# VH-VL binders against ATP synthase epsilon chain (atpC), part 24

Target 1, 149 residues: ATP synthase epsilon chain (atpC), of Salinibacter ruber (q2rzv2)
Amino acid sequence: MADELTVDIVTPDERSFQGPANGVRAPGIEGSFEVREDHAPMIAAFGIGPLIVKTQAAHEYADMHNDRIIFATSGGFLEVIDNKVTVLAETVEPASEIDVERAESAEERAKRRLEEGVQEEERETHEAARDRARNRLRVAMGKVGTRQS
Below, E stands for the ipSAE of ESMFold2; O stands for the ipSAE of OpenDDE; V2 stands for 0.75 times the mean of E and O plus 0.25 times the DockQ between their complexes.

## First folded at step 14 (VH-VL; framework fv_vorsetuzumab)

Design y03 (from x02 with light chain R24K A25S; at its last look DockQ between E and O 0.70; V2 from the best seeds 0.71)
Fold by OpenDDE, look of step 14:
Structure y03 (fold): chain C 149 residues (1-149), chain A 123 residues (1-123), chain B 111 residues (1-111)
Amino acid sequence: as target 1 above (149 residues)
Amino acid sequence: QVQLVQSGAEVKKPGASVKVSCKASGYTFTRYGMNWVRQAPGQGLKWMGWINTYTGNPWYADAFQGRVTMTRDTSISTAYMELSRLRSDDTAVYYCARGTPLFKGFWSAFDYWGQGTTVTVSS
Amino acid sequence: DIVMTQSPDSLAVSLGERATINCKSSQSVDYTGKSYMHWYQQKPGQPPKLLIYYASRLESGVPDRFSGSGSGTDFTLTISSLQAEDVAVYYCQQYRDTPFTFGQGTKVEIK
């Protein structure tokens, strides 16, 4: 049998996924990156974007679609050691659990604040909020392209 | 208030091992990586490695691969650094320093440091 | 490894005058709009203290006479008006890639 990855995705509050997988795709700061079998040891930060687990294993916290589970994440840290992938994320939300209306409101709120002219030190906060909201919307719609900004 | 308190000074013979502890308080221990940095007398700073306090996975600088072991005890919010096969040039002050927020999507500077542990290696 | 080189190795400045320390990295330490560079101050018998992070952000509690600038491979730490308590060794560090390397340090003294 082919070797698989063991994947563990956790937030400070809960475990979002645990099980075998054929690959993990994370929104890296310089672009999306994918971990597959026999990947070299790696540590990496990732940002706002889609987190994708390729697996045939069922999971109670995520939607399975074409052997893929798609999460919206706000960022975190990823480790790869001996085909074990550990994802430590601030937030992880499966597509089906995303509140679209809430995300839309959040995006508009952030955009409005940015347009009103915030102080430079607050700009990143609002930009991040905007990007998180947009990511949630994209993930909810099944869009898993590269993260914005 | 964030605080890192390290174990006391050590005097060792060449070939021996030393284990330095770093007890953290004032924050959630497993949400931040812990770095180890040493400084030889009159010299600069050298990063030795760091440990993911959540997973327990260490990442060492190449210069110390095979000689250094970093561990942690989450029950007491303590990180450990053990250096084996000590040589005279291992004489230095060893620091633990809080680093990367493990659940955040960015790397960070070492914002809090232990007071340092002096390790002297002499025959 | 990314090599960090500071200049000068030592600097003597009169009280109230500007002190400038440069740091050059062998590779760019920029990462998606941020420079993964920070500065530390170390006084004798003490651990390093974080002064500046992300090249230009002032750490909480640090006097505003300290400032950082630069991007890519060239960075500068400036003390606008040197005070007696600023006598120390200053280090730059990159945390773009492991190993997280430091400059060799710059000793700042009062002239």
Scores: ipSAE 0.676, ipTM 0.880, lowest interface PAE 0.8, mean pLDDT 92
Fold by ESMFold2, look of step 14:
Structure y03 (fold): chain C 149 residues (1-149), chain A 123 residues (1-123), chain B 111 residues (1-111)
Amino acid sequence: as target 1 above (149 residues)
Amino acid sequence: QVQLVQSGAEVKKPGASVKVSCKASGYTFTRYGMNWVRQAPGQGLKWMGWINTYTGNPWYADAFQGRVTMTRDTSISTAYMELSRLRSDDTAVYYCARGTPLFKGFWSAFDYWGQGTTVTVSS
Amino acid sequence: DIVMTQSPDSLAVSLGERATINCKSSQSVDYTGKSYMHWYQQKPGQPPKLLIYYASRLESGVPDRFSGSGSGTDFTLTISSLQAEDVAVYYCQQYRDTPFTFGQGTKVEIK
């Protein structure tokens, strides 16, 4: 298989993925962006959304089309240099490992807090929690990126 | 609690190199980028670059590209900045400063600074 | 490169009076609804200290006589009632894009 990037996805607790790829798509703050082979050196922030590793290598986390691995992420940084992509993020969950019931509960808790009114200084925190939960649900259900299944 | 302690003052001749260390404590070293900033006598602050302390990859300001090397040793929570081919106008105080939380997804201000390292370059 | 220009270069203010420092950037430093513009205080013989981040948010432990305002390219640091310990050089800095640049500094002295 002719994957020409090396991808390393890390959280504070663990290394979530390490392997070859032909592309990595991240949820940039101003829109999704993709890194492919021979990308210029870059480091970029990204936010809550799907993180997609495009690879032809067989993998237990691969989607039903067996050509990409989709993670839910809380945001972080992507660094690329010399065809090595390093992703640093607080949370990264492959679609198959997302607990849908817990994600639904998390979304409902955040919605309730926002509906009940929160202190202005805490509003961004609860909105982020809601958005993280929504993203986890979309990723778990296969309704992310340019593919649905 | 967060503390950045830099190496002591250096006196160098033109053409030499200097390597300044910055030892971090009170936080997880590889979770935050480390910046280097210099201040020539009577002048303002000039950003030199930063190092991603997790990956070890440096990101230099264009003005210093080719003369600066930034490294780190995660086992002792220490960042290094080396400036080569020194000139008299490299005389300055050199600061390390903690920067962006690497796992958060937003750029951040320099919230903690080292005490500074005076480098004097003279014949 | 984003150029940061402060005015004035030097400012003498009587104790208890208002000091105002302006900072202009050559390009917008706004990103996703936040202004990546920060203020630092540097007292003689000391390293800089973070004073205000994201244009208007006061760093913990900074007296409430300090305030910041502005967005886009135009920013202001205000000291509402100058105290003796506020004698310092003040720097604005953008952290929107590399290279992360500072203003030239504004020296605040007691008149």
Scores: ipSAE 0.756, ipTM 0.870, lowest interface PAE 0.8, mean pLDDT 89
ESMFold2 (binder alone), look of step 14: mean pLDDT 92; pTM 0.939

Design y04 (from y01 with light chain T32K K34Y; at its last look DockQ between E and O 0.11; V2 from the best seeds 0.00; counts 0 for: pae O 3.6 > 2, placed apart)
Fold by OpenDDE, look of step 14:
Structure y04 (fold): chain C 149 residues (1-149), chain A 123 residues (1-123), chain B 111 residues (1-111)
Amino acid sequence: as target 1 above (149 residues)
Amino acid sequence: QVQLVQSGAEVKKPGASVKVSCKASGYTFTRYGMNWVRQAPGQGLKWMGWINTYTGNPWYADAFQGRVTMTRDTSISTAYMELSRLRSDDTAVYYCARGTPLFKGFWSAMDYWGQGTTVTVSS
Amino acid sequence: DIVMTQSPDSLAVSLGERATINCKSSQSVDYKGYSYMHWYQQKPGQPPKLLIYYASSLESGVPDRFSGSGSGTDFTLTISSLQAEDVAVYYCQQYRDTPWTFGQGTKVEIK
């Protein structure tokens, strides 16, 4: 499709995705938002959650399921201009590359810290760690469609 | 109070480069994008581009692609616009203008403007 | 590029009378119920000042004699009662698609 989206997802370390897409869904701070063809220009921050690329193009990604590639992200910025979607994320992990055991351990560590009691200044850090771990687990298990934001 | 203060007037020869600065104050610099707009003498306004002040990612108008470079220094809340290979028709007042909040899901208008920088290109 | 065309190029209006400026875009600037259009005022020797955004929203501090209307490709800026300080060039701008483009401007003067 000549007018479809061009999507570029990058982290400080690598480019996680580049190619045509029909849509991109990101976990916005005020709720999830979706970008489709001819979307108005936009700049938005997103947080911890699933980053979903909808594409019908031939793709070598093993994580493609039902014309969707699902990534776990810890947050970043999404920019839309002229059907070009640029995602600048701190972290992006496809479902197939998520270490489930590591994520489980991370969640438990964060939960334990929160339960034991932490200083107010550290609470947000541990909550974020917990949420990142949970997000990785959900993405790895394909459980990304249940939360309506 | 939000304020954008730009660098002083410039006089350049054709083929030279000019770099205009825009110092922001009164708000968190990295929470808003920055636009650059120029206005030739007696003419209208022309959008040159926009920069994400947080990431540093710029978007340029096609008319200026290859000649314009937008950057920022977050440590001093300053945006820069450099235009190279100057020609006579680049003579204009150049404005920086605060743009879209970077944490919003929409683009917004340019609500605050610098005072403008006059750039004169003459042989 | 989306071309913005204002009409008229210049307008002379008596004090206290209504001033109407039109702006037409070469294609629709609407998206999901919003018109990505705004209006600026520029006085001589000054930078532009935002008046109206999203076609009809009045910027803070702008007198309520200014109003904007329209959707799709046709927009209007209205000054219900022209004041002396309203003498300026007015510009419409679309930000629906890059490059963001301005109208050619309308000069408003006192008759």
Scores: ipSAE 0.045, ipTM 0.705, lowest interface PAE 3.6, mean pLDDT 89
Fold by ESMFold2, look of step 14:
Structure y04 (fold): chain C 149 residues (1-149), chain A 123 residues (1-123), chain B 111 residues (1-111)
Amino acid sequence: as target 1 above (149 residues)
Amino acid sequence: QVQLVQSGAEVKKPGASVKVSCKASGYTFTRYGMNWVRQAPGQGLKWMGWINTYTGNPWYADAFQGRVTMTRDTSISTAYMELSRLRSDDTAVYYCARGTPLFKGFWSAMDYWGQGTTVTVSS
Amino acid sequence: DIVMTQSPDSLAVSLGERATINCKSSQSVDYKGYSYMHWYQQKPGQPPKLLIYYASSLESGVPDRFSGSGSGTDFTLTISSLQAEDVAVYYCQQYRDTPWTFGQGTKVEIK
């Protein structure tokens, strides 16, 4: 499909991606959703999960199929108007730049803390850390497109 | 520390337009969205819309669609609300209010409010 | 639109006594452990001020005689010992779905 969308992905520190696309899939708060050409104006929150830019353009971040660029994200906002998609997120990490061993260690640490029984006030923090690490591993391993349990 | 300072009171005739400014200080302007809320004399609060200060894209309440324009100038950390084709029942105090950190994945409360701008529409 | 209904519309309370304001939403404003419900105070001649966010979290600088509780569709704001400076109109507000909507307000006066 032709790349009719313009995508701009920004974090507080930098612009992580800018380029054409035929689709952007985000891990919406209520479930995964996708923006394609001529989408109605929308702004939506999204959470921890894979952020996928579907594109015909060549890019160093392209996945093994050369038809999409997959990022791990910790959450943010997606806005679309007039085929321009802007993604604002605190973290956006392309699959190729994820340190798998560090992510494995982070997941293991978070799981151990939760198994040991944390204070209620800390439980959400450790669950978020586990979920972020799990997502980074899924993205790095190329398992995007399946639902996490 | 965080401050929102609005432009001064306005007196307008029906059919005119008004543009209210809201100068932000004490935080990074493009990190938070900006709401506009109005309050008619002796009445409650009514949300008019919101602007994504990073992109400049506004999102209006249906009741104001077609008459309101929200913009911003990032170089001076200022948001604007313009209301056109004024009617006598647009007489109100208009507030800007900061809310929703733009790089997080959740909507948030309006935590800081401007002092309000009184707009009087009469003929 | 999510309709926010406060009760009562006005309330007269003696100094030092407890004031309770209720707010009901037309549908749940909860998601993932948070209630997207906030409370604002507006004193005479002043702009609104955030008191409580996410139903029960006190905003910084708010006296601890203020508290919020509730979830789903039913929420309360409590002033444990009313002070003269608490004379104001109080608004609940949902931030779950657009348009963001406020309750009609509850005026609190000294009895």
Scores: ipSAE 0.581, ipTM 0.828, lowest interface PAE 1.7, mean pLDDT 88
ESMFold2 (binder alone), look of step 14: mean pLDDT 91; pTM 0.925

Design y05 (from y01 with light chain T32Y; at its last look DockQ between E and O 0.64; V2 from the best seeds 0.58)
Fold by ESMFold2, look of step 14:
Structure y05 (fold): chain C 149 residues (1-149), chain A 123 residues (1-123), chain B 111 residues (1-111)
Amino acid sequence: as target 1 above (149 residues)
Amino acid sequence: QVQLVQSGAEVKKPGASVKVSCKASGYTFTRYGMNWVRQAPGQGLKWMGWINTYTGNPWYADAFQGRVTMTRDTSISTAYMELSRLRSDDTAVYYCARGTPLFKGFWSAMDYWGQGTTVTVSS
Amino acid sequence: DIVMTQSPDSLAVSLGERATINCKSSQSVDYYGKSYMHWYQQKPGQPPKLLIYYASSLESGVPDRFSGSGSGTDFTLTISSLQAEDVAVYYCQQYRDTPWTFGQGTKVEIK
């Protein structure tokens, strides 16, 4: 289809994904939102959570049903213009590349530091680390709620 | 060190266009958005718009929509603002200002400013 | 548009004394625990310079005689002991909603 949505997901280090899609769902600050074909021009911030590309195209990152690719993200910006979605984020990890044991260890380290009482300046950093690890675990384990038909 | 260097002063006639450049150095140009702000003589600051330097897509304030064009050239780390159909009340200093870290997911303050470009519109 | 209103329009303060500038927004500029309100200093013939971000955080290199406070719609910039180099126009700015808007400015002079 000539006007199909295309998605480009970029981190500072690399281009993490490029390809066609039927929709992109991002973890907006007010809640999850989805961009589909012919969406009005928009730029939006999003936070820690699952970033989901709905696609029928075969891809090594696709889930077991081969109809979506789920990434864990640290937050970023999503820009859509003329059926082109560009996602810019510090981290974007496909579910298949998440090391569950390392994510569990990262969560436990962050929880330990928060329980020990950290200075106010450091609290947000440790809370973010905990939240990123929790999100990575949920994404890796397939515990992601999405609107699917 | 972060530095934004703008093109020199311009004198234009009503109805003409002006294109101001802003060359960035000391940071990765495509990691931060670029704002344009103007200041009429003896007056305050007015935001004109912003460009996503990674994608090249501009986002304009409504007051300037239709007359302003913001672009960038990543190969020389330079942002541009062009204002068309100039009027005498477009006489102002025009600033570029670095702002939003594009990969962080939040809007931020304008932390570094160019030196300003004076545009004078007169017969 | 969120309208930012500063008071006073100008003030004259004796060297070494306290200067206080108020900024009010037409609606809250708070978002998820942060006030999207910034303060800039503009000395004559110079571009604006960021002083304070998120209402109260000092930008690097800004003397600690500058402080910011407030939340929601009401904000204050304080210069605890005015120095000669502080003669400038001070602007508040909201970054909560586009278009980003500035207050009209407050001119600070030494009396």
Scores: ipSAE 0.595, ipTM 0.830, lowest interface PAE 1.5, mean pLDDT 88
Fold by OpenDDE, look of step 14:
Structure y05 (fold): chain C 149 residues (1-149), chain A 123 residues (1-123), chain B 111 residues (1-111)
Amino acid sequence: as target 1 above (149 residues)
Amino acid sequence: QVQLVQSGAEVKKPGASVKVSCKASGYTFTRYGMNWVRQAPGQGLKWMGWINTYTGNPWYADAFQGRVTMTRDTSISTAYMELSRLRSDDTAVYYCARGTPLFKGFWSAMDYWGQGTTVTVSS
Amino acid sequence: DIVMTQSPDSLAVSLGERATINCKSSQSVDYYGKSYMHWYQQKPGQPPKLLIYYASSLESGVPDRFSGSGSGTDFTLTISSLQAEDVAVYYCQQYRDTPWTFGQGTKVEIK
């Protein structure tokens, strides 16, 4: 078999993906970054955004579309060692499992709080909540463009 | 209450190895990375490396590559740092320090420190 | 490697007076709107203690006479009114890129 990445995506509660892949794209804080075969060893944090696994292997944990599995993530850690990619994320949700109505409500709630005028100490919390909700909506709609925020 | 308790002082000969332990309590061990930092007498702080306590994957400073091994035992919430081929300039206090939450999308400071382990290397 | 340089190396300040410590990084330690710069206090015979994280956030339990400011490559730790218990060595540290590096330390003493 061709040289590929071995990818393992986990949350504190479960494993969301495990298997071979041709690439992993994560929403880095400075922008999206992609890990491919023979990538140099790396440790990186990533934020709210789409987590994309490029793979031709069938997988039961998420819907595949055009050899891509798209997850919504709230952030985490990515490690690359010897073509093994380990993703540790606080949350990971495949597109098909995202509750759109819940996400819409969450976005509106966060926006309302921000518009009402929150204390500076709480602003970041509500902004993060807004961004998480927006990301879920974008991922659910198959939009994996530039990270919002 | 978060607490890091390190093993006792060590006296070693040049060329020997030393293994320092750091037992963590008061939090979920595998949700935070663990750093190792040393301080030579009268000197500043030097980061040696970091271990992902969940995966077990370490990340070493170049200065210690090939000589340092960081491991962990999740069953007892303990991190280990082994330094081999000891030299006199390895004499220092070695600290473990809790680091970044492993599942969060940000880096964090070293918020809790062990009491330090004095390692003396002398002929 | 990102080199951290503190100034001064030592500082003597009268009780109740302001103490100011500067830290300069060889390259920016900013990362998406945050400065990954931290300040530690170390007293003799003790491990370092986190004082300030992300350049300006005060760690829980730390007196509010301590404050941090700055961004990019230039950072400052300020003790608004030096107390006797503040005698220590202070270190800045960047957490932007590995290896994570410390400043050489600034010794703060009472004049």
Scores: ipSAE 0.537, ipTM 0.851, lowest interface PAE 0.9, mean pLDDT 91
ESMFold2 (binder alone), look of step 14: mean pLDDT 91; pTM 0.931

Design y06 (from y01 with heavy chain N35H Q65K; at its last look DockQ between E and O 0.70; V2 from the best seeds 0.00; counts 0 for: pae O 4.4 > 2)
Fold by OpenDDE, look of step 14:
Structure y06 (fold): chain C 149 residues (1-149), chain A 123 residues (1-123), chain B 111 residues (1-111)
Amino acid sequence: as target 1 above (149 residues)
Amino acid sequence: QVQLVQSGAEVKKPGASVKVSCKASGYTFTRYGMHWVRQAPGQGLKWMGWINTYTGNPWYADAFKGRVTMTRDTSISTAYMELSRLRSDDTAVYYCARGTPLFKGFWSAMDYWGQGTTVTVSS
Amino acid sequence: DIVMTQSPDSLAVSLGERATINCKSSQSVDYTGKSYMHWYQQKPGQPPKLLIYYASSLESGVPDRFSGSGSGTDFTLTISSLQAEDVAVYYCQQYRDTPWTFGQGTKVEIK
């Protein structure tokens, strides 16, 4: 049998995915990066964006579409060691579990605050909130190609 | 208050192994990685590696691969660094340092350091 | 590996005068608008102490006479008014890519 990745995606509170996969795509700081079989060892941070697992394995939290599971994440670390991929994320939400109305409200709230003007110290907080909300909306709609900021 | 307390000084013969401990307190141990950095007498700082305290996965600098082993015991919030096949140029002060939050999307500096452990290798 | 080179190796400055330390990286340490560069202070017999992170952010508890600037490959640590307690070796470090690497250090002394 061909070698596959073993992927483990966890947050501080729960495990969102565990099983074999053919690839993992994460929103890296220099754009999205993908881990495939026999990838060199790596430790990488990732930010707000879609986290994609290419797998045929069934999972209770999986939104399977074309052998892909798409998660919205707010950031974390990805480790690759000997075809073992460990994802430690602050938040991980599968597309099907995303509250679209909540995300829309959150985006508007953050956008409004930014437009009204905020202290420089608070700007990044609101920008991050906006970006998280937008990411959730994009993931919920199955749009994972671009990051909006 | 965040505190890192390291084990005491060690004197070893060439070829031996040394294991340094670093006990963390004042924060959630498994929320932050732990770095190890050494400093030879009168020299600069050398990064040895990093351990993910949550998963236990280490990342070693190439210079130490094959000789260094980083582990942790989460039950007692303690990180360990073992260096084997010691030689005279391994004589140094070894530091543990708290690193990046493990569940954040960014790297961070080493914000808290242990007091250092002096390891002397001599025949 | 990213090589960090500090200049000068040693610096003697009069009390109350400005001290400037430079750090050059062999390649850019920038990422998404931030420079993954920080500065440490190490006094004799003590572990390093974080002073500046992300090139220009002052660590909590550090006097505001310390400041960092720069981006890409060129960085500077400045002590606006050198105090007696500032006598130490200062190190720059990149954490953009593993292995994390330090400059060779700059020894700051009172003239």
Scores: ipSAE 0.030, ipTM 0.690, lowest interface PAE 4.4, mean pLDDT 89
Fold by ESMFold2, look of step 14:
Structure y06 (fold): chain C 149 residues (1-149), chain A 123 residues (1-123), chain B 111 residues (1-111)
Amino acid sequence: as target 1 above (149 residues)
Amino acid sequence: QVQLVQSGAEVKKPGASVKVSCKASGYTFTRYGMHWVRQAPGQGLKWMGWINTYTGNPWYADAFKGRVTMTRDTSISTAYMELSRLRSDDTAVYYCARGTPLFKGFWSAMDYWGQGTTVTVSS
Amino acid sequence: DIVMTQSPDSLAVSLGERATINCKSSQSVDYTGKSYMHWYQQKPGQPPKLLIYYASSLESGVPDRFSGSGSGTDFTLTISSLQAEDVAVYYCQQYRDTPWTFGQGTKVEIK
């Protein structure tokens, strides 16, 4: 359909999602934002957080309400032009494929390193690893955007 | 080793167009955006725009919008900048510069620059 | 557009002495504890070269005599002991908001 929003999610490994959407929500660097049909051309950076594709199309990754697909992402770029959203990111994991045990271990490892007093040049790396793991756990458990403060 | 090699110097008359090429090597071309920056004689640096080399979508500075076209050919790892309706004040050195890892989610410095292409516009 | 203003436009410094270049932005270039600005060096007849990113982080291969400091709207590039190879024009550049903009440049010469 010429006027429907489509989303194309690409990682360096070429594994991707492609399909129609009613909206795409991304964790923008300065706050969450959503792209819907007929959005003006835009490019934006986004960080660690949930990437949400709102769609009624049948899909293996659809959530339990069958109306959205939620991915954990490490950050990337989003472009929208002519009702096509292209997402470029290093990691994009659908909620159903997140290994909770691995994510828990990754968070614990990062927290331990930060508590042990890492070198200053390494602190940002360990904080990012912690934040990625926390986000993966939140996404896997379906807790995106449900609790404030 | 990352290298950006630009096409050679050009002499043009007012009203003509010029197309400058920038061939990348030493990295995956579609993993980093490409900036174009110019420097008029005796003057500072002026950002012209940027192209997302993966999607091919350009993003232009307002001062050049309408006259500049940025493209790329991923099969030969080459970016292009074309400037039309040339005027004498378009005489400058034109640089390509690599920047912004497209899959990382942050804007970055222009870490590698081409050697520059001198464009002279005179009648 | 964020305007970047450098001072001085030109300076002459004796070998081994300190050179100090200032850069002021028309708006804050900070976000989440980071300053979104870079310093570039352009030697005569060469393209620009990245020196410093995020206001104070040295690019690989840049000598320790170079340092950057500042935040918000006010930034400084310091060359602690000027060497002959440091003769160049130095540019600050912000990348907080598009369009990315450069300062007008500061020419550093040997006195």
Scores: ipSAE 0.555, ipTM 0.821, lowest interface PAE 1.8, mean pLDDT 88
ESMFold2 (binder alone), look of step 14: mean pLDDT 91; pTM 0.919

